# VH-VL binders against Non-structural maintenance of chromosomes element 1 (nse1): the designs that were tried, part 33

Target 1, 232 residues: Non-structural maintenance of chromosomes element 1 (nse1), of Schizosaccharomyces pombe (q53ek2)
Amino acid sequence: MEKERQDGLSDKHKFILQYIMCRTAGVDNEQVRELVQEQYGETATVEDVINELNNSLHNFDFKIKRVQDQLDGRLTLHFQNLSGDPVSQMATPYPPVQIELMRKIIEWIMKCDDYQYSLTTLQIQKLSRKEMGLAPSVIESHLHTFERDGWLRQREGIWTFTNHALAELDAYLHNEYESNLYECNACREIVIAGYVCDCGYCLHVYCCKHLAHVNCINCNTPWANATVIGRW
Key: E = the ipSAE of ESMFold2; O = the ipSAE of OpenDDE; V2 = 0.75 times the mean of E and O plus 0.25 times the DockQ between their complexes.

## First folded at step 13 (VH-VL; framework fv_ciduvectamig_arm2)

Design a03 (from a01 with light chain Y99W; at its last look DockQ between E and O 0.32; V2 from the best seeds 0.00; counts 0 for: pae E 6.2 > 2)
Fold by OpenDDE, look of step 13:
Structure a03 (fold): chain C 232 residues (1-232), chain A 126 residues (1-126), chain B 110 residues (1-110)
Amino acid sequence: as target 1 above (232 residues)
Amino acid sequence: QVQLQQSGPRLVRPSQTLSLTCAISGDSVSDDSVAWSWIRQSPSRGLEWLGRTYYRSKWYDDYAVSVKSRITVNPDTSRNQFTLQLNSVTPEDTALYYCARDQGIAAAFLYYFDYWGQGTLVTVSS
Amino acid sequence: QSALTQPASVSGSPGQSITISCTGTSSDVGGYNFVSWYQQHPDKAPKVLLYEVSNRPSGVSSRFSGSKSGNTASLTISGLQAEDQADYHCSSYTTSDTWVFGGGTKLTVL
């Protein structure tokens, strides 16, 4: 924030920036909208404020990124550090062993079979034992840490990336796992929850819902016959 | 506030290349939530979308089928602008050319054109 | 892709309601709910009125509304005012990841 004082941002912009920065797992777009309107009035838009912030942040290799939930389309804003290794520059500092574990989990998720882009607790434990010699209890502890810090989410023992993680790891995933990732043909973002047609056309769950077509727009095959990406 | 300022020649000879530039202020050409388009308008053809460029971890381009073989839309991050190149022009390419921003929600969908340049009348004549 | 079909002109008296249609195909208007409408006054760039068939951007009057059925989208202007005299353009996203516009409609307020 001290750096921002030099950028000529208004106090209101700084306040909004601080609000976003303090929420490391991301902040709901609607909350930011309310804040923006409170600060600047009803005519002010989140987009305008974010653009101005990003113009300033760019000089410091930071960015506020908007992310749309792949399932329900909910919008969140995320403060991103664009400098260095995204995995090593996580918002929350981790011991080297945890960073390495996270890196491995990322790999395991990205290379997961059958387009699942998710892992069970047991799978993670088994793999971690094998590759890192970590005890199950230790793994569980680290997983909880990652969940707490907004990198991973779990449902019924199935783990995958959060929207925050996807935002932070976007460049990293493209660089390291290009052959293992799908992109949405509609929005060009990484797909971990969606559909892929036999023809290769791919959509997020949310993006698919917004299309009027029951069939793949590329080959006219029913989406019902498409391969499901992710466990959701 | 986003502003688009167009520049380029207003007269182009047949078979030459039409070149226009759109300078962006108040936004970045590499903004991952929007796209940058060229649209032209003529009395005979109305409004016609020509193409766009946008950044989503990498650069993408989409072009209208009608001009796909002749068109290039390029971003310039250093100058925060994007350009239009239309090759092998004919009198049919005479039109008022607009640059515009495509607005979407978190880059998931592009909904509409919210900001427009001032327009550039380009005449193709020998 | 061929332009969307709009009537060349429509007219109405102040206070009346008018509707402008925009007809496309299953590859555009019928394919997505990404229909937008633009108002264009002489010597001005188009201004967006509606997006996604019926959504109004901030600052757009509630007198403007939109709907879609099949391959036809419609813009309705209620309480017609003199300032509404302009050209109106529909646009749709296409299954080819492109935009297509209609031919435009000239609205005259009598």
Scores: ipSAE 0.177, ipTM 0.713, lowest interface PAE 2.7, mean pLDDT 89
Fold by ESMFold2, look of step 13:
Structure a03 (fold): chain C 232 residues (1-232), chain A 126 residues (1-126), chain B 110 residues (1-110)
Amino acid sequence: as target 1 above (232 residues)
Amino acid sequence: QVQLQQSGPRLVRPSQTLSLTCAISGDSVSDDSVAWSWIRQSPSRGLEWLGRTYYRSKWYDDYAVSVKSRITVNPDTSRNQFTLQLNSVTPEDTALYYCARDQGIAAAFLYYFDYWGQGTLVTVSS
Amino acid sequence: QSALTQPASVSGSPGQSITISCTGTSSDVGGYNFVSWYQQHPDKAPKVLLYEVSNRPSGVSSRFSGSKSGNTASLTISGLQAEDQADYHCSSYTTSDTWVFGGGTKLTVL
């Protein structure tokens, strides 16, 4: 009778896991493919190695999730904690007022007008003053912290979720903001950059481009006439 | 690792309902990275995809046009299985029925069936 | 009937290379790279050989390769072996969120 190994994972699996864990904002899938091929040989696939890691990680309430960028379709791998409250886990190092600001920013993004799913720095400052009494300089400090830690990203002062934040918040957004939420009809993931047809059919920017249809497959209306989701 | 075990009657009368069950081990029917399909095979038509069910924050289904009016695919999370129900069968529904795990996540580009059940030959006859 | 067209049969001798074609439309083979190939021995369920036109799952021999040009996908088996005698099926995901299959090809190893 053979004895079971004590570690449960090979040294090569642990190396790949460590590589992904050390890059909390996500790792390019192609970089991980190169490492997998170096460790396991040319025929090895990243999909098989990640599945094997996830079988072991599930017992500890962890997962590696593959996330597709909504604009360019680039796949990244993200280490996730499946237990507990996602906002509390995002905000563990933060003082209470900063945690409440993060909850408010999530709410403001999800409920913003005109399908924007993003806020300007000025909008955040005005809402924070009105609803929380916070000064603009305090807000700028907190936004810098959220950007540094990989929860929010900005482009010309327009703030929204990172791919990492979307992955971590997925369950929370579905539970708390179901009526404000758009899902891609191609891949069923949350849309903050994409298109929604008048009939309700919705696609990420990348999924729409990848499918290469001129018209919505549900109602045959041109995508040129669809409402744009997000600012990109 | 992942295994699909089929069960159900092998003889069904015309106009009745064909019902088959696929039990899953080594995975969950609510695994949000896959879908669960029924496929049948006959000498005259070859392989024919019938439909699928899957979970992505809620349950979705997709059905082939040829059977859409007669088919239902249902998950059962408590028993970790999924079922095929095909109403108003005719002798043309005589086939070898397979359940299969569907890797059809469009954004992930893993569009294939990686695990199959053992097959159930269903004959529709009086 | 089947939406994808395959030859009904092909044959080859051990050590040769053979190619099986699979022709569809712009709504399936031509529109996406979601073509897969399955090998089926008698009394067995189909087994995937290739997905996304040319990718091999773990454990599938590098003797199996795939390509696509326009609306036609191809499976090539190099170094043909007696154990390769089987039925071969192509499949594609469609723009309507459905699957379609070819009619199948019986490979005979001479």
Scores: ipSAE 0.127, ipTM 0.628, lowest interface PAE 6.2, mean pLDDT 85
ESMFold2 (binder alone), look of step 13: mean pLDDT 91; pTM 0.925

Design a04 (from a01 with heavy chain I105F; at its last look DockQ between E and O 0.54; V2 from the best seeds 0.00; counts 0 for: pae E 4.7 > 2)
Fold by OpenDDE, look of step 13:
Structure a04 (fold): chain C 232 residues (1-232), chain A 126 residues (1-126), chain B 110 residues (1-110)
Amino acid sequence: as target 1 above (232 residues)
Amino acid sequence: QVQLQQSGPRLVRPSQTLSLTCAISGDSVSDDSVAWSWIRQSPSRGLEWLGRTYYRSKWYDDYAVSVKSRITVNPDTSRNQFTLQLNSVTPEDTALYYCARDQGFAAAFLYYFDYWGQGTLVTVSS
Amino acid sequence: QSALTQPASVSGSPGQSITISCTGTSSDVGGYNFVSWYQQHPDKAPKVLLYEVSNRPSGVSSRFSGSKSGNTASLTISGLQAEDQADYHCSSYTTSDTYVFGGGTKLTVL
């Protein structure tokens, strides 16, 4: 944050940047829009402000990334550190054992069978016990920490990546798990919630809906026959 | 504010390569929320999209079928620009060439062009 | 891919409302809601008026509106003004991940 004080950014831009930075799990695009309009008027756009911020942040190996929810299309903004190992960076506040557990969870999610890209609490417990010798209670505690900090989300005991995690881990996932990931043909982002046609064409749930296609645009097979990616 | 500044030769001989550059200001060629396109305009063919380049953890290129075999759109991150190369040009390639930003946001593209270069008239003549 | 079909020219008097049609196929206009409209004055680059059929970018007058039915998109300009005299182009994203443009429409304000 001190580095940003020395750049050519206006006080208003700095304020907006601070607002985004303070929300480590990401901030809703609409909230930022309201803030931008409050600061610069109704003619100002989030895009313009973010672009200007990113131009400045680039010099410091930071970026504000926009992420679209794969299910409902909700847009969030995320402050990212682009320097070093993303996993190590994201886990800086965590003890080594938690960093290792996170790495393993990432691996287990990415290598999960049947395109699930998710794990149950029991699966995580079993795997963690087996590979790390961690007690279930300890695992549960760490999972709650990861959830609190916006890396993992759970629904009914099923765990997967948050949008924040996907944003932060994007490069890491491409580098480490390229053979295990799907990309959306529409937006080229990683798919953990979507569809993949037998022909290989892949879309996020939201992207599929947004494109308003009943059939695969590549082979004309109904999406109803496509393989579902993720549990959602 | 995003600005696109075009440069390149305005006269190209048949069978040679048409080369144009589009310098970007106010945005990055590596912006993962947009794409960078080339479009040309002629009285006979109207506006015609030629191709685009964009970055999503890696670089992607898409080209129009009509020029796919002859076209290359390349990013230059060091200069924050992107280029057009069109090989084996003919008089039919005479047109006003535009670079443009193909607007996208986070995931799905919005599929419209929000910023345009000033245009470069390129004449293919012997 | 063939260009989208637009009328070559339209005209109207100040204050009137005019509509420009853009007709394509199920692979473009009818395939997606990714129709955009551009205004182009002489010796100027096109300027986006509408995207996704009916959305206006910041700074675009509310006098410009858009709709789509089937394979035909329409641009409506209400309260026609002298400055509206220009060429108007429709565009659509295609199922082949390309863009197609219309032939353009010359609008004359009488």
Scores: ipSAE 0.106, ipTM 0.692, lowest interface PAE 2.9, mean pLDDT 90
Fold by ESMFold2, look of step 13:
Structure a04 (fold): chain C 232 residues (1-232), chain A 126 residues (1-126), chain B 110 residues (1-110)
Amino acid sequence: as target 1 above (232 residues)
Amino acid sequence: QVQLQQSGPRLVRPSQTLSLTCAISGDSVSDDSVAWSWIRQSPSRGLEWLGRTYYRSKWYDDYAVSVKSRITVNPDTSRNQFTLQLNSVTPEDTALYYCARDQGFAAAFLYYFDYWGQGTLVTVSS
Amino acid sequence: QSALTQPASVSGSPGQSITISCTGTSSDVGGYNFVSWYQQHPDKAPKVLLYEVSNRPSGVSSRFSGSKSGNTASLTISGLQAEDQADYHCSSYTTSDTYVFGGGTKLTVL
């Protein structure tokens, strides 16, 4: 740690940083933990190394964020840019039409009815034709590009944000879609897979299971009666 | 590595406001993977958690029920610190006060304090 | 006053194993696995030894181990050493989204 203050990051820290940066869609926390232990010994923690990296990165408006999967609790690490327009930055390599499509998909997901926070391929195709004049085959091509690059994920033709996208879009979603957002009362992260009680208390699927609350802590209503958020 | 450095007055008169500061190095007060807590220690009560502040896209605070009506924990991002204010103090508030990093950069839902300040003994007396 | 009950003191000779108990309720120790243990030397801040009942943070000796049964958590120190002489505190997160601590246990190494 003294060496890092005097001359910046060590070669081992830079190796860990590069490992994370090269995996744009995020990297499993346990893979990084193993790498840290290999490089620094079994007494080293991923937490200490990431904290030291973030101290160096902070002055450049970057950070490494740990993200918990809303369903299974799996932790991943994501390299973030804290400055600028997140949508343009996440889609920087894309032509303007693809950036516009991503911006519309974000809007459609955030404003969809019935707490779904997800869209079918057909829904995206119909909305894209109506609002952008794009052909269905073009949409399928763009969706697979977004999936390949780690911005959207799908299951059986139902599309939603990846954990990486949620991390990158966090400030944007709070600023532009505050009235459409649910936040987990346990961890304060955006909920696209979880439960919301009639009183407004909200938990991710994993947070509800992990905290083992049978009833809502705020109003004592059973979680079995809560509204489901997302399609999972 | 994270270091927490406390400062503040050691003597406060009854009915006044106790104010303490915790300066953070090696991390940011706006680090959205941790929280920042105040804990006090006295012979009569042992360790007692008072409250915390943390950033998750916006600022949140949680306070212990016993002090909720009198406590404020505030971040200061420009100085990279956070403060404790405890209003209307009585001699029962005499204690050794610690700041601590809450839940660390560790896995979610671990609920422990991994870095602590050096402590500030505050006496409430006239 | 503490929400969790610990013995006031415990003693042992070098090389022995000792166990410190921490008893709570179904709203803390019994309801969750969010128990942590802290070592505090005189005039020093507490230092975390265990979290989530039995997990050791980096840099904590494997001589420290933890367990839980019902409403009681236990810290075991094996191979007792002179530097283990300190105060030991347990803590639990509660179903009311707060932390509670035990009253502390003074360990004397003979």
Scores: ipSAE 0.286, ipTM 0.697, lowest interface PAE 4.7, mean pLDDT 86
ESMFold2 (binder alone), look of step 13: mean pLDDT 91; pTM 0.938

Design a05 (from a01 with heavy chain D31Y; at its last look DockQ between E and O 0.45; V2 from the best seeds 0.00; counts 0 for: pae E 5.9 > 2)
Fold by ESMFold2, look of step 13:
Structure a05 (fold): chain C 232 residues (1-232), chain A 126 residues (1-126), chain B 110 residues (1-110)
Amino acid sequence: as target 1 above (232 residues)
Amino acid sequence: QVQLQQSGPRLVRPSQTLSLTCAISGDSVSYDSVAWSWIRQSPSRGLEWLGRTYYRSKWYDDYAVSVKSRITVNPDTSRNQFTLQLNSVTPEDTALYYCARDQGIAAAFLYYFDYWGQGTLVTVSS
Amino acid sequence: QSALTQPASVSGSPGQSITISCTGTSSDVGGYNFVSWYQQHPDKAPKVLLYEVSNRPSGVSSRFSGSKSGNTASLTISGLQAEDQADYHCSSYTTSDTYVFGGGTKLTVL
């Protein structure tokens, strides 16, 4: 980086950066907080260190993003490359057909019915056969790979994006799927687990718990009447 | 190190538009983890938040109800700065104006101002 | 818009501890934990001391601590020093997506 601090602080910043970079699926914020306090002292904060790193990283089109889990609010840190095609970067180790499958899965999730933002294994198999001619056993293998690599997650055969994938795809989803997006009115991040009021005010599950009163702030109708986004 | 440097006129006549600029160094006005706020201070009213602009996939702004009909906060990415425009000023708008970096849209609900400009005293008088 | 109430002034001697209160409503201090505190010396910009009620940014002395009970947040300064003489402001985020500030407290170190 072009700028560095005196007296070994540059080495400590580099150590923290390397720690985060080596954990491509994301790093628990509390692990980094503990490391920061060990390196810089009890009064040091992860927020300051990450901000200083990001000021340096911006010149190289990189960023560390703090991501809040949409359900429980747990924080993770993710190293991002802001340049190039994010889908190709996500799927760099995969052959071109797997990259095409990833693009299709993204499309199918973003355009699925009933605010689900998730697909069953069966739905993916049917769509893959129809649109790509792929056999179900091939799809099961590819889904396993995407799960192991941290791009998709599933619960009881229901597949959607991980927090890592949402962070990497943020610009892509906004560019290609703007009309299919819901964004949280509290934190402005994409919602795949949350609520949308009839008036359009939208919150993550976690944000609703911590920021909303029992009624929507915009139209004063109860959140109990809101449409659920996602399957959680 | 993040620094905010303010500029703009110190005397404005009533009914005119107050315009102030905040230049950012060590950060980017378009970073999507922070917001950029204007805050003013007067001896009689203390500190008063006026509004902010920020980028999260697109540009957003939020304004205090008391000034919402008269205020605009605009980013300028090419100059890495943001501006305050307050229309139709009166002597009640005489204050020390600050720009500040606003943590209010970051994950974890931080909601505080960590870096402040040096302040610009604006007097509104005929 | 809800204003936050602070005492106009407080005083203390070097080495003592003092507490500054900040009282709001259920729409700000009582409803959220988004209270922050700022120190402002004469003719200078405010400097953040605490956020989220009690968290200290990097470089802020552990002599500054914060707490909240109901609609009232408190800033405590222990081991008062002459350089602590300044104005202190509280702030809160509100359920109307705005910020509100207290009126400020002038701390005099005797």
Scores: ipSAE 0.138, ipTM 0.663, lowest interface PAE 5.9, mean pLDDT 85
Fold by OpenDDE, look of step 13:
Structure a05 (fold): chain C 232 residues (1-232), chain A 126 residues (1-126), chain B 110 residues (1-110)
Amino acid sequence: as target 1 above (232 residues)
Amino acid sequence: QVQLQQSGPRLVRPSQTLSLTCAISGDSVSYDSVAWSWIRQSPSRGLEWLGRTYYRSKWYDDYAVSVKSRITVNPDTSRNQFTLQLNSVTPEDTALYYCARDQGIAAAFLYYFDYWGQGTLVTVSS
Amino acid sequence: QSALTQPASVSGSPGQSITISCTGTSSDVGGYNFVSWYQQHPDKAPKVLLYEVSNRPSGVSSRFSGSKSGNTASLTISGLQAEDQADYHCSSYTTSDTYVFGGGTKLTVL
């Protein structure tokens, strides 16, 4: 994708935009910061540049979104297409069967029991066989593709969303799985790694850590007694 | 650069509604990494945070307890602005009102106001 | 919520160092490390000096530093200059997802 020159952006802004766009799985905020400072000097901020970019991109239904890692707080920037269904947008690079599998995986993750928001390879294989008739080897191949492309990550055979996926699927997840998702009371983003108190107060792992509370802010119950969201 | 330009009446009668507008340039009212706040300042009460509006897949509002029953902060995406409405004003609501950008909501580690409007002195008098 | 407690006024001579305290509770200053400081000149809006107790935004002089102990945050201004004469306000995010400000401190440079 190329940015048109008639958008009013400076060449430097366009360069930064291109840098972000070329990294489909997201780009580290610090890398962008370095780039911004290189282009505009030390007084320039990523925020200012991104805001200006977004002002321009808005007219084209694009956005650069910052995502904070739910565990370690690492910030990444993601170029997003806001037009249409994000899952449908995935259809461009994937065959229909893979799109369907992704939809199913999203569903299975979102409806997973015990707030796990994750699936094992075996679970995915079993469910995919049952519902789609896919062979384990085929599933493995598709999972590898999804991992490669930055939609899913796995650790020791446990699969969940990447930060990129969360960014791209945010609207979709809210629309399709509102009753199955938690939002962080601190940053209002979807929680797939965090804690939920019995009172309903919910925080990301990172947010909980940085708020520096031993107890729930809402009801004063120790976080140690909270329900863990996700596998991490 | 982000700029906030305030507008609205400077004189309000008791029991009426105080209304102010803050026009945003250089940023979007629906930007999901910031929040938009109203703060007032008076000699008697100092600076006082009143409320904020922000977008995170949907719109949220937070209000100070002291004005919660009377306050509304509304975004206007079409004009890229947000407004303050304070109902049933009394002389105690006489203050210099500021709109400001809040860096707090999007990240758990940033809670401060980095950009401010020019301020609007609003006097509540009969 | 009650305002954070600041001294009403402080003074110092050019070149000196002064400290302004901001005392709150466990629900604000003591609850989070989300204390910010603002400088306000006459007829101007507040300008942020520090956030998260001790972090300086771009463009803020290194003469401004901050710390926190318990429920008290402190702003230190070293090497006082005439231009530092202003009102200084502390703020803290609260456990109720609100902001609270101090009463403000008037700094006079003698």
Scores: ipSAE 0.136, ipTM 0.686, lowest interface PAE 3.2, mean pLDDT 89
ESMFold2 (binder alone), look of step 13: mean pLDDT 91; pTM 0.935

